# VH-VL binders against Vacuolar protein-sorting-associated protein 25 (vps25), part 8

Target 1, 194 residues: Vacuolar protein-sorting-associated protein 25 (vps25), of Dictyostelium discoideum (Social amoeba) (q55gd9)
Amino acid sequence: MSNQVFQFPPYYHKEPFFTIQPILNTRKKQFQMWQDLILQYCRYYKIYELDINESIKSNSVLFNNEKINRKLSREALKSIIDDIIENGFAEWVDKEKEKEKEKDKDNNNNNRVLIMWRKPDEWASLIYKWVADCGLLNTVLTVWEIQNGDDSKKQEFHQLNTTILMKSLKVLEKQSKCQTFSQDENVGVKFFSI
Key: E = the ipSAE of ESMFold2; O = the ipSAE of OpenDDE; V2 = 0.75 times the mean of E and O plus 0.25 times the DockQ between their complexes.

## First folded at step 1 (VH-VL)

Design t06 (framework fv_tiragolumab)
Fold by ESMFold2-Fast, scan of step 1:
Structure t06 (fold): chain C 194 residues (1-194), chain A 124 residues (1-124), chain B 113 residues (1-113)
Amino acid sequence: as target 1 above (194 residues)
Amino acid sequence: EVQLQQSGPGLVKPSQTLSLTCAISGDSVSSNSAAWNWIRQSPSRGLEWLGKTYYRSKWYNDYAVSVKGRITINPDTSKNQFSLQLNSVTPEDTAVFYCAREPIVGATDYFDYWGQGTLVTVSS
Amino acid sequence: DIVMTQSPDSLAVSLGERATINCKSSQSVLYSSNNKNYLAWYQQKPGQPPNLLIYWASTRESGVPDRFSGSGSGTDFTLTISSLQAEDVAVYYCQQYYTTPLTFGPGTKVEIK
């Protein structure tokens, strides 16, 4: 725990940043800046899922700048998120899980998004290196131990979102570097030397 | 290509208002991809940014704190130009004044095209 | 305010030789999240306005000769002219655009030796 706050980029305090630009080339650069900001903010606070409607409703500092009295509209944010998804840094949360999470009467708005500031293949590399460095190759670990164990406490993937972690393990499986299996109430994984 | 052409008086008395204009060709003053700036240069302060005007959904302006309250930068869409008005001038305001275009995409405050410059002397 | 400093004040270089100009900012102009340095370089010849050479510390403006290059990160930046030509005699300025107020260096005058 620290008292540090996220350092917003200089452009966060410019009014045009919060107004979707009508010129395609300018808008493309603007969307890249929004992607950078969203991904770095989520990385800083370890936010793996965003509820876009709730973020707008609560006036999240990420999307609402009180110093210049500017905020993103829900439509603007959705356009930006769609672009981030096309770039491979986000995806909509599973529809079945969305139904279970919703508090209101049925609304199928695709309003929860998984944020991946590191793509699954980058997480895969970080996890595999940690396993090798700790001498844990050819031993069985649980997904829970990777996420919550004392040995991973100083690693960036400590408390990594389960969906992202499973995607990352699948990348390693395709490389024949690990195999996942059922382990009672948990998922087990064994990592192999290449 | 973009060209900026400046006009205005070269001599202003202390306490008077300095007024300069910058005419734009090759771009529109209401262009969504640009901001229009005034910068001055003097031996004592070097290059000093004064402020800018730009159009998005409406007109905006930003001014340097050092001149805020004395400065107004206004666009004129009919003449495709923008102006600088600096009130209550002193000899310390003596400088070469430049207008300049900024390719604004939310994070750029560098200047890709400049006017020719206007030497303004503030003396009695 | 971010204060910009340049060294040397003036530099005399023989034709065809390398010229190096240094610029320092009083605080970092690197935004770590996008890994960009908010720094530009300008060339100014007598009686003319400044002309943009480089932005984002190392990106050369269109039409600027290959002999001009920018390098550095954070607080320390360098403009290099690999082979000085007669037309390169000018004053060179760095500028930060990380925070307002926007600030320029005091300039470095490049002369022929």
Scores: ipSAE 0.000, ipTM 0.465, lowest interface PAE 16.2, mean pLDDT 85

## First folded at step 4 (VH-VL)

Design b49 (framework fv_pozelimab)
Fold by ESMFold2-Fast, scan of step 4:
Structure b49 (fold): chain C 194 residues (1-194), chain A 124 residues (1-124), chain B 107 residues (1-107)
Amino acid sequence: as target 1 above (194 residues)
Amino acid sequence: QVQLQESGPGLVKPSETLSLTCTVSGGSISRYYWTWIRQPPGKGLEWIGYIYYSGDTNYNPSLKSRATISVDTSKNQFSLKLSSVTAADTAVYYCARDTYYYDSSGWDDAFDIWGQGTLVTVSS
Amino acid sequence: AIQMTQSPSSLSASVGDRVTITCRASQGIYNYLGWYQQKPGKAPKLLIYAASSLQSGVPSRFAGRGSGTDFTLTISSLQPEDFATYYCLQDYNYPWTFGQGTKVEIK
């Protein structure tokens, strides 16, 4: 947290930014600018998951500009998120992991999205370098210690979303740089020198 | 306020790579699209491609196989590389800012600031 | 690619004349059109964006009109500094394409 607030770019205060542009090339530029804004905003506030319905319902400042009385429609936001997913910076949260919402009329629609301003391979590189630099190679760490331990307090991945962290550890496993193992409520990991 | 300046060699040999850099001064390169445009002597203008400060690019299909545009936000510069050049690539090369204007019809692009241009001659 | 055709390719005019240059797109481009002025040895300069909007600092004697496929640039009272080549540019679809240019020469 900072006393500073996120500083929106100048295009955020332009009315057409909130209206999906009808011309394909203009829309592609618009979507790249929305991607940049969403990823930078989420990085600033350490937001790893967005709920589309909640963001729209709450008039989130990310998607609702009260100064110019413009807001992104739910349909527009979903289109932008779909584009971000195609670019590899987001994923729909797995619906199979959610309990059935028999009273939720929107249970057939994906509304929660994982935001990755860094892709798993980038996080993997940062985590491995930290482990090596701190002399923790060939020792056992827990996922909790990587996220919340004193040794990681100054790292950008401190309090990293567990799903993103696990994806990052799988990248390292494929490179033979670590091995994960489950132990009840804890997931352990041992990092190897290569 | 904002100024653009092209730099690079004025002479390139056939089959080599043409390399140009545009330096942005008086303003930030961030959150703008930047473009390259060329003009063969005595002929009209041809758009080469653009880059967003994040690194996203788009190219004229006629040059896509040979053109690469890159950006260095720390130096406030963006660059063009054009491979396998021939005499047909002899031209004045301009860099320009691709800005956006807002009106009742929506969002429109225009090249509001241009560099002075640099002549590149392809000859042996 | 969208072909932009200007007419005439050149014209001769005197100071004080009204000059009209036409630009035609091979397909509809709405109002996604700009006009640029280029003096010999100089970079092009933006005059008009969105077919009819005058760029800040450009004299009011320049006016753009049109939509769809047919566009015009009018200089209501030609000045000595207006002898130049004028280009239209469509920004509707990639690649951006310029017209071939219209040279405005002293009569």
Scores: ipSAE 0.014, ipTM 0.586, lowest interface PAE 7.3, mean pLDDT 87

Design b50 (framework fv_pozelimab)
Fold by ESMFold2-Fast, scan of step 4:
Structure b50 (fold): chain C 194 residues (1-194), chain A 124 residues (1-124), chain B 107 residues (1-107)
Amino acid sequence: as target 1 above (194 residues)
Amino acid sequence: QVQLQESGPGLVKPSETLSLTCTVSGGSISSYYWTWIRQPPGKGLEWIGYIYYSGDTYYNPSLKSRATISVDTSKNQFSLKLSSVTAADTAVYYCARDTYYYDSSGWYDAFDIWGQGTLVTVSS
Amino acid sequence: AIQMTQSPSSLSASVGDRVTITCRASQGIRNYLGWYQQKPGKAPKLLIYAASSLQSGVPSRFAGRGSGTDFTLTISSLQPEDFATYYCLQDYNYPWTFGQGTKVEIK
């Protein structure tokens, strides 16, 4: 009997992987490999947000390799996350308080990051195809039904993070393929045959 | 065992776009860097650029304005397009796997698997 | 771009000979140097990476050494299948650049 276990790639067990490489071309490849690992790991466990400080302090397996006694530094991880954001696969979660933003102008207190192993445009395509395939064009669906409904149970976007889902619907809206509306407790969406 | 095979037209007219595809068999295109290298008849090797299976690319600056490398993971293929070709672009074009070797001292790139190469002649 | 210069451009040797090929970089590249063998009409084959690390399946008669700017590939006892053109490649800085090649011919 097998339980679910994420299979780390061979480079995860090499000491240089955890040390930012001094040569720019090697570092670019190292960062791409870190991106691949982070996105695949998050996809495997359905992790849509990472807390950098929490991950480092808890010695998360993603960033700490006990077998070789190597751990990614917080500074290294932030550099890697910044690169992933530049590539469009992540974004910093908004700060909680306006006064904190004003008071902490000199400090970067971004510690939570939204992880998108599929970009919003990919999710948009998957969702639209599903709506069309199920004969649901020109009907009203709720965001809740897309995320939790029985018809979407076998779709990869079932239980998709709400922020990512809303970004994906905005992509479709820009293409005139849907219209979102927000009333009461629910966000509704109507998909168009275009 | 992983094998690479180039395909595409062997003759391209000046000013047109050269288009080649590399098919990867016997293994996954995922988690590797893939590269194009060319060799004009009787001359040495010139690196064109690489692509990571996720779509990240880097091009030789001498070719960057004309070269585009793309990947199709569903077909296990990656491709090269080189626009505005001239007779100077006549060469055998190779696709290769750009693997990574690493030890305590660093990370090293090497081309461990190559396609057989395809001759592309630029002529009217 | 880093210029790679090989010496000699060609050499003639007999089976059993010790052959040494030199590769020089226009600037320091540490040990970021590979060696490739190309037989007529065929694709190049990786022999050595990281200046001195032998690729699996490559005969032990091939040896690389050097660091910084000066590198050598040595074939300790030349075999009939070793008559080929040899290229060095620096993977230190973009763009990756090859030497012009050294042709090893039968005497």
Scores: ipSAE 0.012, ipTM 0.553, lowest interface PAE 9.0, mean pLDDT 87

Design b51 (framework fv_pozelimab; at its last look DockQ between E and O 0.87; V2 from the best seeds 0.00; counts 0 for: pae E 5.3 > 2)
Fold by ESMFold2, look of step 5:
Structure b51 (fold): chain C 194 residues (1-194), chain A 124 residues (1-124), chain B 107 residues (1-107)
Amino acid sequence: as target 1 above (194 residues)
Amino acid sequence: QVQLQESGPGLVKPSETLSLTCTVSGGSISSYYWTWIRQPPGKGLEWIGYIYYSGETNYNPSLKSRATISVDTSKNQFSLKLSSVTAADTAVYYCARDTYYYDSSGWYDAFDIWGQGTLVTVSS
Amino acid sequence: AIQMTQSPSSLSASVGDRVTITCRASQGISNYLGWYQQKPGKAPKLLIYAASSLQSGVPSRFAGRGSGTDFTLTISSLQPEDFATYYCLQHYNYPWTFGQGTKVEIK
């Protein structure tokens, strides 16, 4: 809380960390360390989405260590992201695939990735507890009020990414703990006691 | 200065579960791989398996059906459980930190810090 | 699993001698090999990583060489504190495996 900059782990300062390792067993450890770093960095700065191309183009400090003059290639970063997705901590944004699928059949169009450093199930539990603790069961809230309202300012889900929030509400809806509905350009939700 | 210390019962009956804890002091368990290694008296060393502090494990296939390694980051500890023990499981058990070294040619693992070891005897 | 075979299993030497221990892998492991020293009743201690790289604080009389399947640890001038058992370890593929050890004894 007193520091305004993310503190990188010691392995971020080691040159081989930025090159996909040729030995499979070493690569598995390397990818686990990259997953941990990416999730911690994104949690620290409340980053819910990464754009792979922009991260590489802008020389993002997460993937480019200027002190040792090493950075991930786009292909390396994509391989690491694919592994994170396989482990359930990230997800490709479907809109990119659908928009560009016909223009470049040799190329996957996956570029933007949703980073779930806390999974929708866990967010769902935090939101439901807050609703219950504030006496808001059986009333209607908007999604905006959950994300941005004054009553949620101190909650971890304040300004949560909308896609993740909707996934989290879907989890609660499947548990019969809420029901969502649309009204004009708003999304409302009613939370139930059970 | 990072130190590792094994703890647990020194005597275990056959068919029961051997349970050991390694306490990490003078440093954080985070960002490292942690390993159990054993040595029967008068014999060589056998790698049991590792855990990454976030929970990923890997085991020697010879022990995989019986071994469980776990971590408790809030206590700065990791542990080994070995079920259905026999006299063949009598050994000094070591915990160790797996760290990496690098040069222009690559990444290399080594066990840079070891616990003192604890003898576990399996007898009826 | 990759078998690591050390030779000799035991040797006798005098202070000041040059001692060579070999370690042979059952398949190629590039330079993914470490050397460890163990004194009676003590935990092993890292000497060499990456086949030839000296761990911090280890005397320069220790030298590792080799790649592929054949590796050596040499002690250029044996000191009283060097009488111990030495193990090689491959970290090329799981399970990681140690050699059976080489005991260096005083003559």
Scores: ipSAE 0.121, ipTM 0.663, lowest interface PAE 5.3, mean pLDDT 88
Fold by ESMFold2-Fast, scan of step 4:
Structure b51 (fold): chain C 194 residues (1-194), chain A 124 residues (1-124), chain B 107 residues (1-107)
Amino acid sequence: as target 1 above (194 residues)
Amino acid sequence: QVQLQESGPGLVKPSETLSLTCTVSGGSISSYYWTWIRQPPGKGLEWIGYIYYSGETNYNPSLKSRATISVDTSKNQFSLKLSSVTAADTAVYYCARDTYYYDSSGWYDAFDIWGQGTLVTVSS
Amino acid sequence: AIQMTQSPSSLSASVGDRVTITCRASQGISNYLGWYQQKPGKAPKLLIYAASSLQSGVPSRFAGRGSGTDFTLTISSLQPEDFATYYCLQHYNYPWTFGQGTKVEIK
């Protein structure tokens, strides 16, 4: 295996990138570039969930640039993640805190985030096309087979996070392109031609 | 070196949609912002809007209701559609790369590379 | 929107002259200002970004100054290739707005 490391964009090595810019329009571009970096990094390493507290504590290379001695503050990272969520590329994992109305107690209510470099509808399209192209329409597949089976090994969604996969199947269900059901100890799905 | 080239019809009828494409060569469209700027004959420059290569857009409010900018990373292209055109939309349309410069105090936009421009005339 | 007003709208000068163009913003824009040169029939060319930083490849006779609301572009010794229209552009707030342009004409 070659040494396969993520190649950071040039702006990652500029000190101002790690300092929240005071001008709103510059900050908006800064946040978009942080979104791009976070999504591309997570895509490269197949990271579907980030723990914000752990990322800061561990000095993750994503948020800490040792070459220029700059790191993103926890508050800056939280602001960036909030923007990514507003844009539809992430969501908080701990739904119970949201439902229990504890979000306004402090920012510790939100510490794990689901990262979606492709939105569920994009995954849905890729999965459905694969099922159709492989002649698997009107057959039963398990979620496990979609994620780990030999037939999906070369697909981008191979080993896709289960939460994201289930969201994607929900998109297809709303389009009447599949139906999910319990199968033994797993979730089954049947895809339909329309 | 990176080069930009606009393409599209030179004549558009009133009420129709103006459609222009900018082709990026000599470099990747990825990780950059791309912008459209226009200039009516004998007049000054007007910023239309930008797109980040991932699809995020921002528009001049004066054109937002009619303008759509899109990007196709597989073709290394981005495009402008301007609906319901009138004679006032007659202009040279430029595409440009919106780069960001960094110094000790902050980072700043600038349009460092421009296409040659394409004249669009709105006339019957 | 932030209005950018250039002064003068045109000027006549001779080769070797010192030329100064002013750009005024209707509100404070810090140093989020660029200068562009446009020759007839050509696309604009970036000269200066961040109010005072010279773009790579641009001759050192071009200099930008200013912050806040008042900015200047100076050409210390005008050359034949410098006869053009010059535009300032603010990148502080959307929409980004250009000045109306200053035409530098040969005497």
Scores: ipSAE 0.296, ipTM 0.707, lowest interface PAE 3.7, mean pLDDT 88
Fold by OpenDDE, look of step 5:
Structure b51 (fold): chain C 194 residues (1-194), chain A 124 residues (1-124), chain B 107 residues (1-107)
Amino acid sequence: as target 1 above (194 residues)
Amino acid sequence: QVQLQESGPGLVKPSETLSLTCTVSGGSISSYYWTWIRQPPGKGLEWIGYIYYSGETNYNPSLKSRATISVDTSKNQFSLKLSSVTAADTAVYYCARDTYYYDSSGWYDAFDIWGQGTLVTVSS
Amino acid sequence: AIQMTQSPSSLSASVGDRVTITCRASQGISNYLGWYQQKPGKAPKLLIYAASSLQSGVPSRFAGRGSGTDFTLTISSLQPEDFATYYCLQHYNYPWTFGQGTKVEIK
């Protein structure tokens, strides 16, 4: 993980960027730019989940620019996230999954969002290529090995979110390129040569 | 200093596809919207469409069925394809950068940097 | 599409003259209007954005005014280099549309 600090784009330093624009045309571009920024930021730091409330409360640098004294409101951020979801780059984290995590106080509404700067099919391709390149076809790997193994450290999918990884593996299954199965407390994956 | 340069064939036959490329130099294509504009000889300007560096596009409805704008970030280029051309498509084609201005009243777009333009003639 | 109508289509003026060009939108576009200058054989050049904001490097003799449907570009004292065609552009709604242009010619 690069000890380098994420470089924000020039528009991040502009006050109106943090105010939802009333004109549809401008708002669309604004939202596209926010989407891009969020995806880039998340990709850079390998952030796969965002908590809207926590992001606002903690004054995340992504949504709070102290230098220009501007920040997104919760409502604005939610609106942007909704747009990102519509564009297929995010999805709400299921409430059932939220039960397993520390319940953020008071929100009857979805507050956690899964961020996908790459689609599951793209991840699937990267993973399969890696498996092939490593000569691991027709072998069994665990999901943990894919995520955390030494061999995958140089891969972009290293430490990939489990939900996204499983989605990606399902894509490969549909392509008959792998089969997943339960293995103890983990999931095993057998990759096939086509 | 950011500069734009259009390139492509100056002559296209009717029913063929016009293909142009805009090369961006002196700066990154990243984080900007890029647009194509055309101007028939002796006439006014017509907006064709734009592309964001990430690939999002929008087209003039008058050309939407025929126009395709693409971006290649690795080459710092974006391109225009216009299919099924006719004599009416004869024009100087410009690429331009769509920049953003900010003031107390809001956000504003403007084409602050232009290529020199390239004439494309549709002729048999 | 929003129609932009410029007036006049052409005008003749002398150096030192005050020149005013008008652009009218078919519907309200707030201040989402730009002005461009185009010289023969050259690409358009941005003069004004947001209806009244002067682009950096543009002489102060150029001024944009207006909001809603009626806009004006004024050259307070016409210089030899100002003989050109001027276009307004709305970016309020897609498709973005230009005025038909105003040619400023030497008298």
Scores: ipSAE 0.837, ipTM 0.932, lowest interface PAE 0.6, mean pLDDT 94
ESMFold2 (binder alone), look of step 5: mean pLDDT 92; pTM 0.941

Design b53 (framework fv_pozelimab)
Fold by ESMFold2-Fast, scan of step 4:
Structure b53 (fold): chain C 194 residues (1-194), chain A 124 residues (1-124), chain B 107 residues (1-107)
Amino acid sequence: as target 1 above (194 residues)
Amino acid sequence: QVQLQESGPGLVKPSETLSLTCTVSGGSISSYYWTWIRQPPGKGLEWIGYIYYSGDTNYNPSLKSRATISVDTSKNQFSLKLSSVTAADTAVYYCARDTYTYDSSGWDDAFDIWGQGTLVTVSS
Amino acid sequence: AIQMTQSPSSLSASVGDRVTITCRASQGISNYLGWYQQKPGKAPKLLIYYASSLQSGVPSRFAGRGSGTDFTLTISSLQPEDFATYYCLQDYNYPWTFGQGTKVEIK
């Protein structure tokens, strides 16, 4: 139930927050504050992907403040997202999985962005601890069970975005803490004791 | 009413690390920038650096190689460490909140809330 | 680094006087300048931000003016509590730099 509403920080109601600041040092702080707002908002509502064009066209409350009549332009939002990506908290979604040689000048694939308020290595640590704590080491789990099973219902990674989850499992694989494999059109994973 | 309070040793030996903590009370440390400023006895003010509550930092280049600012949101605290101190680092150290303020046609940084300051003497 | 020079370094004044303090930047800083008041043994207090904007709770006798390189702080009718050292601060570029201070002393 959505009877609780995200509480916006005080700077969200300052008119200049929605206009790219001309002084580099002020802009750096502005972009850090936008990063914090976007990451906290997405964490609150469990939003793992943002559609830039849809957010702007729908006047999403995240980017449009009706109380002060201020709204981020698409170009401003793209600049902010680029900065968040450079900081490692987001990445562009390959809409068509990196279309091979598809040379369409109307193809704007930089429209959807994956938001990661926790990086894959942090999710990896949380998932592995849960597996160990629940006595599930050396058993086979499916990605679906990690995301939707009863045992994970109280974990923050319950219903975690599949792309982020798979990135997190790859972190564990590099540490020899799990092995992923295909299982009936799904991904299975076995976690190992160290 | 938000209040800031500095704490740490009043005496540090040359070549050691100066360590200070600022405790924020009466309000949240979240969503704000926090700064350290120092003042040698009888002299003017010098900006040291800032931290955003999420961990992003920026430092005065004159101190960057020795200064580290960190934040602990669970304790509502932020801290300054200054390594390899000399007598020139003797000063009153202030922590302050760095808030954007807006009026008319511009947006500007301002240090609107300050701690009382703590004197650090570097001496053998 | 932007150098901030205040003038005078000190001045003597009587209650009721109009006091003007000047701050000069070594390069253009637009309106990115604040004024701070420091009383003996106390932390500085914000008076003015963005060259001319009065901080809430600060008496209206304080006024800031200027842009670019030349700035002034004026106290229209000096009160006993106004005897203090005043600092300007530019926040246009890092590092942020203060002026050397202007001490306002009783005549």
Scores: ipSAE 0.015, ipTM 0.608, lowest interface PAE 7.3, mean pLDDT 87

Design b57 (framework fv_pozelimab)
Fold by ESMFold2-Fast, scan of step 4:
Structure b57 (fold): chain C 194 residues (1-194), chain A 124 residues (1-124), chain B 107 residues (1-107)
Amino acid sequence: as target 1 above (194 residues)
Amino acid sequence: QVQLQESGPGLVKPSETLSLTCTVSGGSISSYYWTWIRQPPGKGLEWIGYIYYSGDTNYNPSLKSRATISVDTSKNQFSLKLSSVTAADTAVYYCARDLYTYDSRGWYDAFDIWGQGTLVTVSS
Amino acid sequence: AIQMTQSPSSLSASVGDRVTITCRASQGISNYLGWYQQKPGKAPKLLIYAASSLQSGVPSRFAGRGSGTDFTLTISSLQPEDFATYYCLQDYNYPWTFGQGTKVEIK
């Protein structure tokens, strides 16, 4: 019961969409269509991380189509996610818990994936423009204020995933458009006029 | 599985331009920083510069006047040109991917994937 | 430029030994330090980033410590595959600079 739900494209209701195609050129087009669907869905609901095992286990509507009785296998979803990662729109969640995986598992298989419908350079441009438009160049802001402050409430990057935000700030830093201060647990950032 | 492979002439004459290409396979060049590092025979490592897939670069000041790094996203390649070479430029040249990772303490540049290296000798 | 100095320049050790390598920065670099392993004729391999964070796939016998100017890499029980040259790298300020390397060789 919601007045707005994500509208799936027509190809989502075609049975072959859920079966990995054996012909390479057809499979490449299929994977591009899956990428577009996953990124659009995640953008619609502001989903920055997907848990592959949980998505399969819970029969997530993104990967399970009850109307045609078809669902992606875990193996198929993994292949699609690997392709999205290669295209630069996702990456495996790389946190300290990942260090323990090699000790216990034969295959280093991370099941949580960061989804980036906008790449860090696009977020960087949006954040820098906002800072400039608000007259905040050459002042110090905290990462918390960018994510949670009242001034950013109407911006798409409000409550942006911290990993994506940090990647975006590093893009600006390498362009000499900001400098960060990471001496304590609260990260500060100063944006420069060019 | 992402792999990097350096290519280019192994012998360059003094005063000429050293030109190397790094080919990225098994993965996209997009959304990463890519770096060149060199190692003279029997010596340590020296960072040359980096490029973001968008074309933004930064260089070691000691090499900035001679070094140019470029990217060709259509070929999944990035390249290094080093002009006016001398015997001091004789080294194994590596290309590498910058992982560019974050944790609660900050974000960090870490070179997680490297090419095998290519020896460039500067000699007449 | 930030100068990175490693000590010792070389050491000899036996399998099972605890090995400690130090790296000193000429100025404070917080925790912006990585450790790399290089075997003869091969490219370097990332072991540790952010002074103490173990890269995925690297054995837990490798540990990094330190902040500011003084850093250590410890191998708690040296294995045959650990005989290599080890480099520290600061990523605090440009240009990024490596230490001169520490060669760990068999007794």
Scores: ipSAE 0.000, ipTM 0.419, lowest interface PAE 25.2, mean pLDDT 86

